# VH-VL binders against Probable ribose-5-phosphate isomerase 4, chloroplastic (RPI4): the designs that were tried, part 4

Target 1, 266 residues: Probable ribose-5-phosphate isomerase 4, chloroplastic (RPI4), of Arabidopsis thaliana (Mouse-ear cress) (q9fi13)
Amino acid sequence: ASLSPEVSPLLRAAHHTVDNYVKSGMIIGLGSGEASDFAIRYLGQQLGSGSLHNVVGVPMSARSASEAAKYGIPLEYYRDGVQIDFAFHDADAVEENTLIAVIGRRRSSQEDDYILKQKSIVKVADEAVFMIKEEQYKAGLEGSIPVLVQSLNWLAIAEEIDDLYLGDAEVWRRASVENEGPLGGDFPIVTSDGHNILDVIFTTPIRSLADLATSLDKIDGVVDHGLIIKTRCTVVIAEETVVRSVTLQTSALEGGVRTYGQTLQK
Below, E stands for the ipSAE of ESMFold2; O stands for the ipSAE of OpenDDE; V2 stands for 0.75 times the mean of E and O plus 0.25 times the DockQ between their complexes.

## First folded at step 1 (VH-VL)

Design C10 (framework fv_masavibart)
Fold by ESMFold2-Fast, scan of step 1:
Structure C10 (fold): chain C 266 residues (1-266), chain A 125 residues (1-125), chain B 110 residues (1-110)
Amino acid sequence: as target 1 above (266 residues)
Amino acid sequence: QVQLVESGGGVVQPGRSLRLSCAASGFTFSSYAMYWVRQAPGKGLEWVAVISYDGSNKYYADSVKGRFTISRDNSKNTLYLQMNSLRTEDTAVYYCARDEGYSYGPDYYYGMDVWGQGTLVTVSS
Amino acid sequence: QSALTQPASVSGSPGQSITISCTGTSSDVGGYNYVSWYQQHPGKAPKLMIYEVSNRPSGVSNRFSGSKSGNTASLTISGLQSEDEADYYCSSYTSSSTLVFGGGTKLTVL
């Protein structure tokens, strides 16, 4: 009689994230994705029951805003000067040890203004959590790195990226309707601020996401990219039977960046 | 198919203890909050207890608080109710039930979409 | 904790519509959107008919609908059929993080 789907491991990661990081009185960056949907629903229920109070959400996407409204979370929209205590978000992949996250990889149903707003909110938040599956946490990541580019010069920018990563990556302009419509995916996605998205698809392991971010940032006409470097960051990893978290911190006493790991029982 | 099967009911004297079990099959037990609900003969439904998907949060009806303990073993797909200091007014059919859809920590009450057939507990001298 | 208030019985003829009320307080029905309705035939376990005030599970006839106004939730059954004859219970989440059931309503179809 029930329509309830089988829950994913990301449900456990989402509940762990809300239970351990969200406190009454906080302004929370609301991420986008499967785990974020679970976290938003759970947060809404906590507010409805009175277990949490005086929490306001700052949505990273139209999807996040819609989900938050559906579950009764008061919203404040992002603007310069907004204080954000904590943000949670899905990630497509996370580099082991550095905790640099990849966001914005292509989905079958994609949101407008996906990358810039998410990245801005995560970076402004005092602390952030990425909720991820175990297989997406590793060194030597491959696959798509989305790059936002100025639309007038997109081809020249794409050629520069292609030349820079010859033999290591393919560069494709992301289409708004892939294998749909009259031209079979020939329509480019244009973000609300007028930019195109290039999918830079690495077919060899990326040795350093930090170096990749630096090299992309140097290209004239690159507006931004899907790599997020966040100093106060925890990755909550969904495994078959447990939830594991890894926290990145900078410690003056221990001479640099320190990573902490934690495993929790179901 | 999705099933819940209660066991452990029987006749017991006042002041004694009894442990009920609920065996789950056909769904991912560890992903759902679970409930115990009872119904005295010829009377209405009374909620007894709830336990979160991971066992970290539990809530009880005032009538059983301090006497009953809800627990679960996700490795065995089994829900338990330990009933201590039993009273004649605890006589009822005890149902286990699954929360409709997803569990949400301690604040889950979306509805109970799957029910067992019940097990009768009679507290009598 | 006191049970939610339901009429002890309600009756209707085949093809009619009937409504069953469930009255609580601002600390349960009025304060939260976690109201469910259950149907119970004699000797059987309850069946979920409505959850979250107005949502219907798969397999439940669209003749069943739920609503809420203030501290009172309502279950409406349209096009009454003989198999609808059963006991109906409402339930709600409370501010004490507990769940409370209504006293139950016996529906008789002539």
Scores: ipSAE 0.000, ipTM 0.399, lowest interface PAE 18.4, mean pLDDT 82

Design C3 (framework fv_masavibart)
Fold by ESMFold2-Fast, scan of step 1:
Structure C3 (fold): chain C 266 residues (1-266), chain A 124 residues (1-124), chain B 110 residues (1-110)
Amino acid sequence: as target 1 above (266 residues)
Amino acid sequence: QVQLVESGGGVVQPGRSLRLSCAASGFTFSSYAMYWVRQAPGKGLEWVAVISYDGSNKYYADSVKGRFTISRDNSKNTLYLQMNSLRTEDTAVYYCARGDYYDSSGYWEAFDIWGQGTLVTVSS
Amino acid sequence: QSALTQPASVSGSPGQSITISCTGTSSDVGGYNYVSWYQQHPGKAPKLMIYEVSNRPSGVSNRFSGSKSGNTASLTISGLQSEDEADYYCSSYTSSSTLVFGGGTKLTVL
């Protein structure tokens, strides 16, 4: 499918998200990524024109903070107790129907790792939107699931994960220099909290991200992971000519969710 | 041994209040949604209320909404039902039940563990 | 307000098979694969017999089976025994994020 150079599908997804979810007076979690950059720019334009008032941004990354400052969005930095009305973010992938998001995959050595901060802001927000491309929305996801682990015993934790998913995934310690091999050489990434990141790279389709999250959470020494399960969640899917919106409806039951979809013409 | 034990039932006049308790043991209480289900004498089962694992989400049957409040204390492994403005039609055995847990299917609504029940009689 | 529709009573002889129906709408039984069945003996709490339409909990006899077609779920009990005499209730999750029970069926083993 052909894309117009003037109008990216992610640009349309970003504008749709701001237009439908951002209201004056809100405190908004500002995501990180290409679609989030477009959303931040557009939000700044709406504030500058007077179409929106009294909006404060909580940035999920240095990239988000820089972009927001450039376009005149007032900022509040994340700390315990911050109330967030709404958050938007890019996701690396989203599981069809469950709307469980994968974040924190390394796409370049320049990208921030900030997995815990991003996940905390999305979790704290009353409602969240993930903006993704259509090829990122599917069942049977493959690829990296980043897992934050205690650094002292990271190798034993990696071996336990490797044994659980033997034949289905490869486990690599993420390095600050790309392609340092599975151990990460002498340049492992260490988060601000002193943790390592393991990239658990699934080479076969993952049947259930919910089951994967549950299994990872049970491992002693796993601090967190890049899977986000959000009860009030919408995925805005950028297709070639249209934007499709899929909203997750939580049930009365713990962990109960229902998905509804809608496609909008551009 | 997984067990739920209800208490707090009794005879009460219309318009008054009662608080029911449910003590949980033998499982990680803080990981499960908890439910109240009632059964009027000689009648069928009726769902009353649910509370999520962390207490952040609560839902009620229309017949009790605005009068009953469900709550939990995960540090004490105890579920509560505060019943206000009681009516004669609230007369029933009240059961505490353990509900769903999150999985790949989305939601599991089956009540796999039930308490013995506690009788609430609302009469003048 | 919509309770699921069950027959008030069913009966069978020892060794026979019986089926209890549970009829709802597309917004409950027909819309979701989250139908459960409960057995209740007089003076006792209900016991889960079937969940998610057709699954049996550990410890429940394979004589009990569940199925669904359209808006109607069914509980089948084969090889009827005297201890099967009880009230049986179906339940379903609804599109309104509530739970609804059937009116109950009294099974008599003749």
Scores: ipSAE 0.000, ipTM 0.373, lowest interface PAE 19.5, mean pLDDT 82

Design C4 (framework fv_masavibart)
Fold by ESMFold2-Fast, scan of step 1:
Structure C4 (fold): chain C 266 residues (1-266), chain A 124 residues (1-124), chain B 110 residues (1-110)
Amino acid sequence: as target 1 above (266 residues)
Amino acid sequence: QVQLVESGGGVVQPGRSLRLSCAASGFTFSSYAMYWVRQAPGKGLEWVAVISYDGSNKYYADSVKGRFTISRDNSKNTLYLQMNSLRTEDTAVYYCAKDLGEYYDFWSGYFDYWGQGTLVTVSS
Amino acid sequence: QSALTQPASVSGSPGQSITISCTGTSSDVGGYNYVSWYQQHPGKAPKLMIYEVSNRPSGVSNRFSGSKSGNTASLTISGLQSEDEADYYCSSYTSSSTLVFGGGTKLTVL
């Protein structure tokens, strides 16, 4: 009746996303993360079996490109003006009701380098899906909001952010991931575009991610941040035996935000 | 007013050990990374070691790896450098220095305040 | 790692402008905006004069300015004064997560 309890909830979310949102002929933004890895593998299997055809992937990261190549998905790299029909991605957290996503929390040093690329691909796509675990979907989010800053004058930018959220957040410049050995990783990450990443770690609940995004965007020297506001967005929430979909859209019949529940097998 | 005062320098024979101390005042010591930088007589500056604000992360120059150990005691506002297996080429004035950045778990690499230095002479 | 290259000495007269260069590679000076400059008077500890290529700490005269082009950072001192006579060191972050200093430049005010 249902898939085995041993099957990862994110695997269910990934299969649900591919089954319901990917169609033959599409150009698809390929996200990064555990659920995205499952989605890429499954998409490759559907292409190999002939259940899908003429799908091209636009990878958001080196990890996504590697996985897509491994499973035989044709790739096209992102450039200005590229048409992307659909994108899927993992999110670190999603704000309940607004569906504003947080991305770019520390996962690995390689992944930290592509926040701008991920955000651009998601925003350009006609529709996007974030695949998350149940505990990542809530109101009053806490924790790290990554902020991409100009390396020239990063200290003054960090001080301005610290002063703005005094008592609510701590500001830390992200270090390179510790590799094997006694050196550790306290030296700053520098992205391919020459920018630093500040982790703005909220210790009190954030009342509005939209207000936070607006405030961060006003700071001189802030290049971008890990908050994604996407007009056509669905969140696929992985529960123990079911996936739940929340779509941010208006309807004359239903009014407001709609929710859906589905099992992956009879 | 930030003040850093080094002590523990002296004359030692090759192969022996010496421990340097740096007493800090005028700032929240536990919020900043700290450095040791040395300068051989008549020569330029050479970075020796750095320690994070909480003492959990440490880095060393290749010339001192395996011989020197940086540590700190935040309850006493004091930075240390334990120098083992000393060599003639370790002869230098040793400065402690404070990182520019505050509210960060990382070091900026900019030394906004320096101590007066303490001379270590390694001679046979 | 490789040390940064500075001229051993420069000289100027009071009121003149002088420039001190600091040349590295794309793995240090050329790759990052983490260049700093330190002033050291004989028998004294160094003092931070410039950080992040061109920023001045509070209390540093606006006669001191920093810049960078490709793999070379420059410290320029305008309106040269006798008290500017000192050794000057550049420093940079490197791609191997280390801090390196230049060999130092002795400025003489004649």
Scores: ipSAE 0.000, ipTM 0.416, lowest interface PAE 17.0, mean pLDDT 82

Design C7 (framework fv_masavibart; at its last look DockQ between E and O 0.30; V2 from the best seeds 0.00; counts 0 for: pae O 12.7 > 2)
Fold by OpenDDE, look of step 2:
Structure C7 (fold): chain C 266 residues (1-266), chain A 124 residues (1-124), chain B 110 residues (1-110)
Amino acid sequence: as target 1 above (266 residues)
Amino acid sequence: QVQLVESGGGVVQPGRSLRLSCAASGFTFSSYAMYWVRQAPGKGLEWVAVISYDGSNKYYADSVKGRFTISRDNSKNTLYLQMNSLRTEDTAVYYCARGGPLWFGELSSYFDYWGQGTLVTVSS
Amino acid sequence: QSALTQPASVSGSPGQSITISCTGTSSDVGGYNYVSWYQQHPGKAPKLMIYEVSNRPSGVSNRFSGSKSGNTASLTISGLQSEDEADYYCSSYTSSSTLVFGGGTKLTVL
């Protein structure tokens, strides 16, 4: 459930995102989550008031689509080759300095089908913003990394992943019901594309999300994962009283040194 | 305010044809998929047909496929249903309905506005 | 296509909470988050109450809420009022890119 807009720090993040990055005439990837809800609502209000015009949204989920529809934002469905000027999305976590985002942690069953779409839209967008809370921006992240795998060989894939991260992580297949154990019970979640979702739950700090992504990509049967590496990326961090914006400097990535800019807004 | 007004209903004999119209106002008609939904007396709702915002795609229920034709004139903000080879089981109140925004393909999963309906009675 | 399964009738007293179920298959309710609910008073056109499982249109009372578990969607009406007496229909998007309705539920307020 979304927090009251009057008390949620994410509201400020959302407003900051729309005010600073959305321009009239843009095609925008509409993210999913509490902050995205706020952003979508605010975007709709800006369109209604005439502050913005000729903006089209590409929703990343049914949730975002519904919210956009509710507030009268024109929508276009995502398809291959679509041009997207800007995208915003809620991240579950963001690695400090690298700004690699974690998405797809289990929030609701409705979001499971949209992990790939969310990644695709964020990646194809010219510029992207992740909105998060302060506690979600950390070095040495812990917690679950979702991994989409082929359902036919999910167990073998899970075992391979488990072996790779033995002692550091547990592998759980998502189930449609709670408390079904690591195998996901008799009713595992199957995405519309026919994939299972494995949660690789790290109980130790992850040293490098980049390395993790690379490792996961090498595993046969892994379709994708919930890690997003975006070069033109800004993280908008909702703090208690301010919004902090961290932008990855693309030019610095070419030299092997990742630098970022930081802006504070009250 | 969104308004949908159906017309063209009446009493016809089996095998005859009837054309229904739905006049739309209060919104950008050309931006929405439009639907026909019918309800037989004392019965439930049945989807009949859908047409995409630009008329490029049309879908029909199996029960009316080959007999009914959905069309639209966006310049007139009007939706049509041509009903041919009418049968007694086609007797119903016919509603035009506006689809939700088109974010997944060219069809909506719900109808956010409905007309008051027009009664079609097929009787010998 | 076969209709979604709804109870024929439900009843409740004013102020109570009632739930109407809508059961389908993995090819409709269970496969997609595109369940909608409509309210229909006698002699009136249907009114959208819930769309996409749990979203409430503007102007619809917050007493109406929607949820889904497995192949079953549910409409919950809290704080039941006399004006809530109506027929309620669920609908769902299907794997065949069509829409299917439930058989309808008559809600009586006692």
Scores: ipSAE 0.000, ipTM 0.483, lowest interface PAE 12.7, mean pLDDT 87
Fold by ESMFold2-Fast, scan of step 1:
Structure C7 (fold): chain C 266 residues (1-266), chain A 124 residues (1-124), chain B 110 residues (1-110)
Amino acid sequence: as target 1 above (266 residues)
Amino acid sequence: QVQLVESGGGVVQPGRSLRLSCAASGFTFSSYAMYWVRQAPGKGLEWVAVISYDGSNKYYADSVKGRFTISRDNSKNTLYLQMNSLRTEDTAVYYCARGGPLWFGELSSYFDYWGQGTLVTVSS
Amino acid sequence: QSALTQPASVSGSPGQSITISCTGTSSDVGGYNYVSWYQQHPGKAPKLMIYEVSNRPSGVSNRFSGSKSGNTASLTISGLQSEDEADYYCSSYTSSSTLVFGGGTKLTVL
């Protein structure tokens, strides 16, 4: 793809994220997506110029690993016990005020499903940033919430989800090729761990992503979902000419009253 | 309760045509792929054709390709099989079957509900 | 001959377990997780027992289980009962975007 002379809003968001959150000596969770690609490229350039030192990346996907290698970022692969100082990632949507992120929505060029790895890396990081477009930040989100389910009895799980959100959502089992059925080469996606993905497509506004996450977590056979609840996070919103940041804050005593702050930067 | 009722079977001479119907009830017909499966007397099952929920995709067994046409009318909850250039080897009980409990746009490779079948005998 | 190979018959006594095999190639059973099993009593329509290798529809006893190893899928019936006496058919998706059935296995409960 060719870029215009004007800087992409997501490029500004990515540069803002690296400039304000990445410090020398950090272990960084490397997200996947358009903004993450820009952030990885920029991070590599800062390491190459000597503006940053001793930064190691933990990739959330094969795509992010490939981009990091291309731009000279040293890598460590995720394993139990790896300490991650900071992570950046693209989000499909973020709920206003709660900063709960939606990830893992269907993309036209999908290589593999990494929802569990992406979510794990974001959750174990000390702090995370989601880079999104302005239209992706709102209350009353609609659209797909991906749900990972056990392949054994996936139908019973799908029926239980359908019953819970009857009139509010459609449940689809995700296939590898959108426009053809299985007999036409369109097969249910099976993750590397043997799970299916259900796209729970909300056609009415979701009142609370937190309540949705709680309800999904209670269903036997649901392995995980694309909702990320992160205690220390910031959302970097790409607007037409500026970058806006919204940070979820806790009180000085953890578990106290939460407060919100935002910054605006051109 | 899901019900599928086939009709239109009978005795027909080789080279002639016959049209089968399947009346569906007890579910949202327009949300499911539909199948025809046949079974010759004393023999095993043979898949014949499939049609997607909206009728946009159709697939056929090689033995019937070019001779049979599957279609549906979602407003009438009815599935059809137009059988042309019939051969003696087309003699079978023809079953209407629903694709597994599926979502819009997905075709299944299994049949969760079957009709009682309708016998087609092709003989001179 | 059938596209998928099943034994013509199998027999067992009440309370025993039996297994019915369904052997294809890498272009059908071995290439896809689209194997289903159907039970057919004389004069009746087939009934779905297992879909997508190992899943059971609502109302099918947990005595029925499915599995696959390489090019061979298997249906296992534990705690065999007289009502299980029937013909059993396997089916699989193929690389030609078609569906094929096995020749069927007649289960006799002694």
Scores: ipSAE 0.005, ipTM 0.510, lowest interface PAE 10.3, mean pLDDT 85
Fold by ESMFold2, look of step 2:
Structure C7 (fold): chain C 266 residues (1-266), chain A 124 residues (1-124), chain B 110 residues (1-110)
Amino acid sequence: as target 1 above (266 residues)
Amino acid sequence: QVQLVESGGGVVQPGRSLRLSCAASGFTFSSYAMYWVRQAPGKGLEWVAVISYDGSNKYYADSVKGRFTISRDNSKNTLYLQMNSLRTEDTAVYYCARGGPLWFGELSSYFDYWGQGTLVTVSS
Amino acid sequence: QSALTQPASVSGSPGQSITISCTGTSSDVGGYNYVSWYQQHPGKAPKLMIYEVSNRPSGVSNRFSGSKSGNTASLTISGLQSEDEADYYCSSYTSSSTLVFGGGTKLTVL
């Protein structure tokens, strides 16, 4: 029998995720990224062998849809009222203890247009898994938090965010090319929905991603952001030789993490 | 094994009508937006029309608006283009094309499969 | 006229790399990461080679690569082969929620 080889830590995390969370008959949100690509491939193999059946994928991006088609996973589009049993996705970072995930940090990537859709599918799913490497799971996160804003008033919105985090973060409009300065140059990213992306770049540790999300949500003209707070989620952490998972059964906005059925191999 | 097969092309006089069909197989037709793209002899590709997966939304190039109607029958896996009031500048090979997987609701950002095309010649 | 500007022709010898440009505006190529490239041999239907700027569909050789800088997208073909001789079209999503094509580039392999 042919086996999927363990060629990377993310491959092990992807196999763990499919093996432990996907059941026949599910409608599954298909994430985007390296680990998601591996999970989609493995899911397709399980469907082809008959180990799983009657699984329908709801892709989060063109990349995930293309991967699913390559491996023969039946697809359905996302729309209001769709029931999604489970979703898996790559994250750029996850705050330990709260399991709040950061997505959408890439610049000039194929993911710029999909932040909102990825977040929507993850949030609507009954249960979600974020697959990450060990170094992406930490407290006191720094770096970029993408914020989607209406393009017509982006500068005023950027100034309001800058005032809130003066000394802690810089606000840059994402450009289609690198190194175009904080205004985004001549060719800022404009999503298909007409949004600019503001990168709020923290150089000091963020005390609470939950408080940051709340503050961003209150700003007039902010459409959404790359922070995902999911009440029922698991983070599958790909370590060098083992897979570790941390499960949240309640909202991270309550200031804590509750772990159920955690698989610890260390 | 995605296949798209156009039919219904031919030679017609200006002002007449013609209906093109595109038979689809090898995929779930009702899950994809479908397109018509044309190519005049010796010229480049020109988008003509698009229809959403369920037929609820239709969009047309300005050059054909009011004269052409795109439609689909999901029970027969068939895409149609009704071309009325044909003009000599409508002379082209007409391709049906499948939009890439849907993620913008009803429209795609590229065409992943194309038929071989059917020739429409409009001449006196 | 075509919404996107491509050179009318490009040529190269077998084994060389060549690049085909596709220039639009901030309302299409510059504003969106939804550029695709199509190869069309004489008398044949177009074939998707690159989508979303740089992604290759299954079955497309890794000799084909795509990129974008500002309002200009580029298709690069490395290790040029005689079978690459064809017309190449770029396409982009637009602010009008439609797709537009470039005028096409004839690639000749010498």
Scores: ipSAE 0.000, ipTM 0.503, lowest interface PAE 11.7, mean pLDDT 85
ESMFold2 (binder alone), look of step 2: mean pLDDT 91; pTM 0.921

Design D1 (framework fv_polzastobart)
Fold by ESMFold2-Fast, scan of step 1:
Structure D1 (fold): chain C 266 residues (1-266), chain A 122 residues (1-122), chain B 107 residues (1-107)
Amino acid sequence: as target 1 above (266 residues)
Amino acid sequence: QITLKESGPTLVKPTQTLTLTCTFSGFSLSTSGVGVSWIRQPPGKALEWLASIYWDDDKYNNPSLKSRLTVTKDTSKNQVVLTMTNMDPVDTATYYCAHRGPFGYSYYFDYWGQGTLVTVSS
Amino acid sequence: DIQMTQSPSSLSTSVGDRVTITCRASQGISNYLAWYQQKPGKAPKLLIYAASTLQSGVASRFSGSGSGTDFTFTISSLQPEDVATYFCQQYNSYPLTFGQGTKLEIK
């Protein structure tokens, strides 16, 4: 039977991810977002039924920790040197062919602003999966790229970014109040590490996320950004009736980079 | 149902060129990540990987035989062709084509053709 | 090239016995190892990939373990239909390489 239109595509993507990537004995990075919530719930159910055992979660956010605790997943906190076998996470967008992920965009349902922790857990994991909707996977991405900056001199940093992408992007300091304007008003978001978030909103297609990441990394006062470059990653794309996956391969085996995917039809 | 079948000459003279065709069904070489590989097995000996071709026309040949090997595909006909030059009696083997799935580092072979024995003799 | 060495080269045992075959890589290959079964006159059949993951439709008596350089393939209780030659294959690095094979027979 075909899947009901009532079944969320992200639910299918989350179940596919757990079924194909999570094994007993693993330490799992637990992502944050709608698809990650489904994955955490499902993982908890598999542990409760005995279908999986000896799985420990490392939460990327307070949201992830809360959901994991609710569904009975044992937790370990992230620390330097932690071994993570696999991580799953939501992404705001993924660049076609490179599988470079964008995270940390402002959303009405997103409460966690700790881009550094999420990025660190994904990068340290041996393998990662990003679960996204079909419309989030494309070449020539537009929209917000979050950039973490030192709070001292944030305006000078913003001006440097603005000059670099003049005509291509607008730079807004993210505020705790919705629609506060480009300077962020009197109530800017400050991360747990004391940094501000600049939303660099591209109004023209970004030709290369890799080049963008390199350029941002060179700016004095930029702490990090929402672009994740991961050697061993798969993107699980939620489509209407199927699950499509695209995997990045960069290895001594082949040299260079290529992507490949599968569409499961039932 | 994924199926593959090898076809070509069963007898080749020394110094001639061998051309083998793999015809498949149940998948398309236009599907991202899918590949077809050629593997051979001399009588009573181990398997030896020869070449792989992927959906994006990316090609990999065994370095020990690289100058002798060409692999091509015809996506519209569901065919992959292996060409091997300057055949020698030591190249006598059963030649297989095999499917590579589109997941991760999945350079293992989940479905195989029945194989075709190629004998190199004068 | 990565050399794959299997042990033993041949093995003869009884129905119901536990059978263990080992495969050693000349350098580290993580878990990028597959196991195949080949019956006389037939193409190889994939049994295990990623060192320990059972291929769909393969009987649960087959299992694999190991990582790095040392790998083990086990048949928990030998059945008559398991008589075959078994091959390991590394897929960590090109060229892809296979072990020399282990011939399994029943006494």
Scores: ipSAE 0.000, ipTM 0.429, lowest interface PAE 14.3, mean pLDDT 84

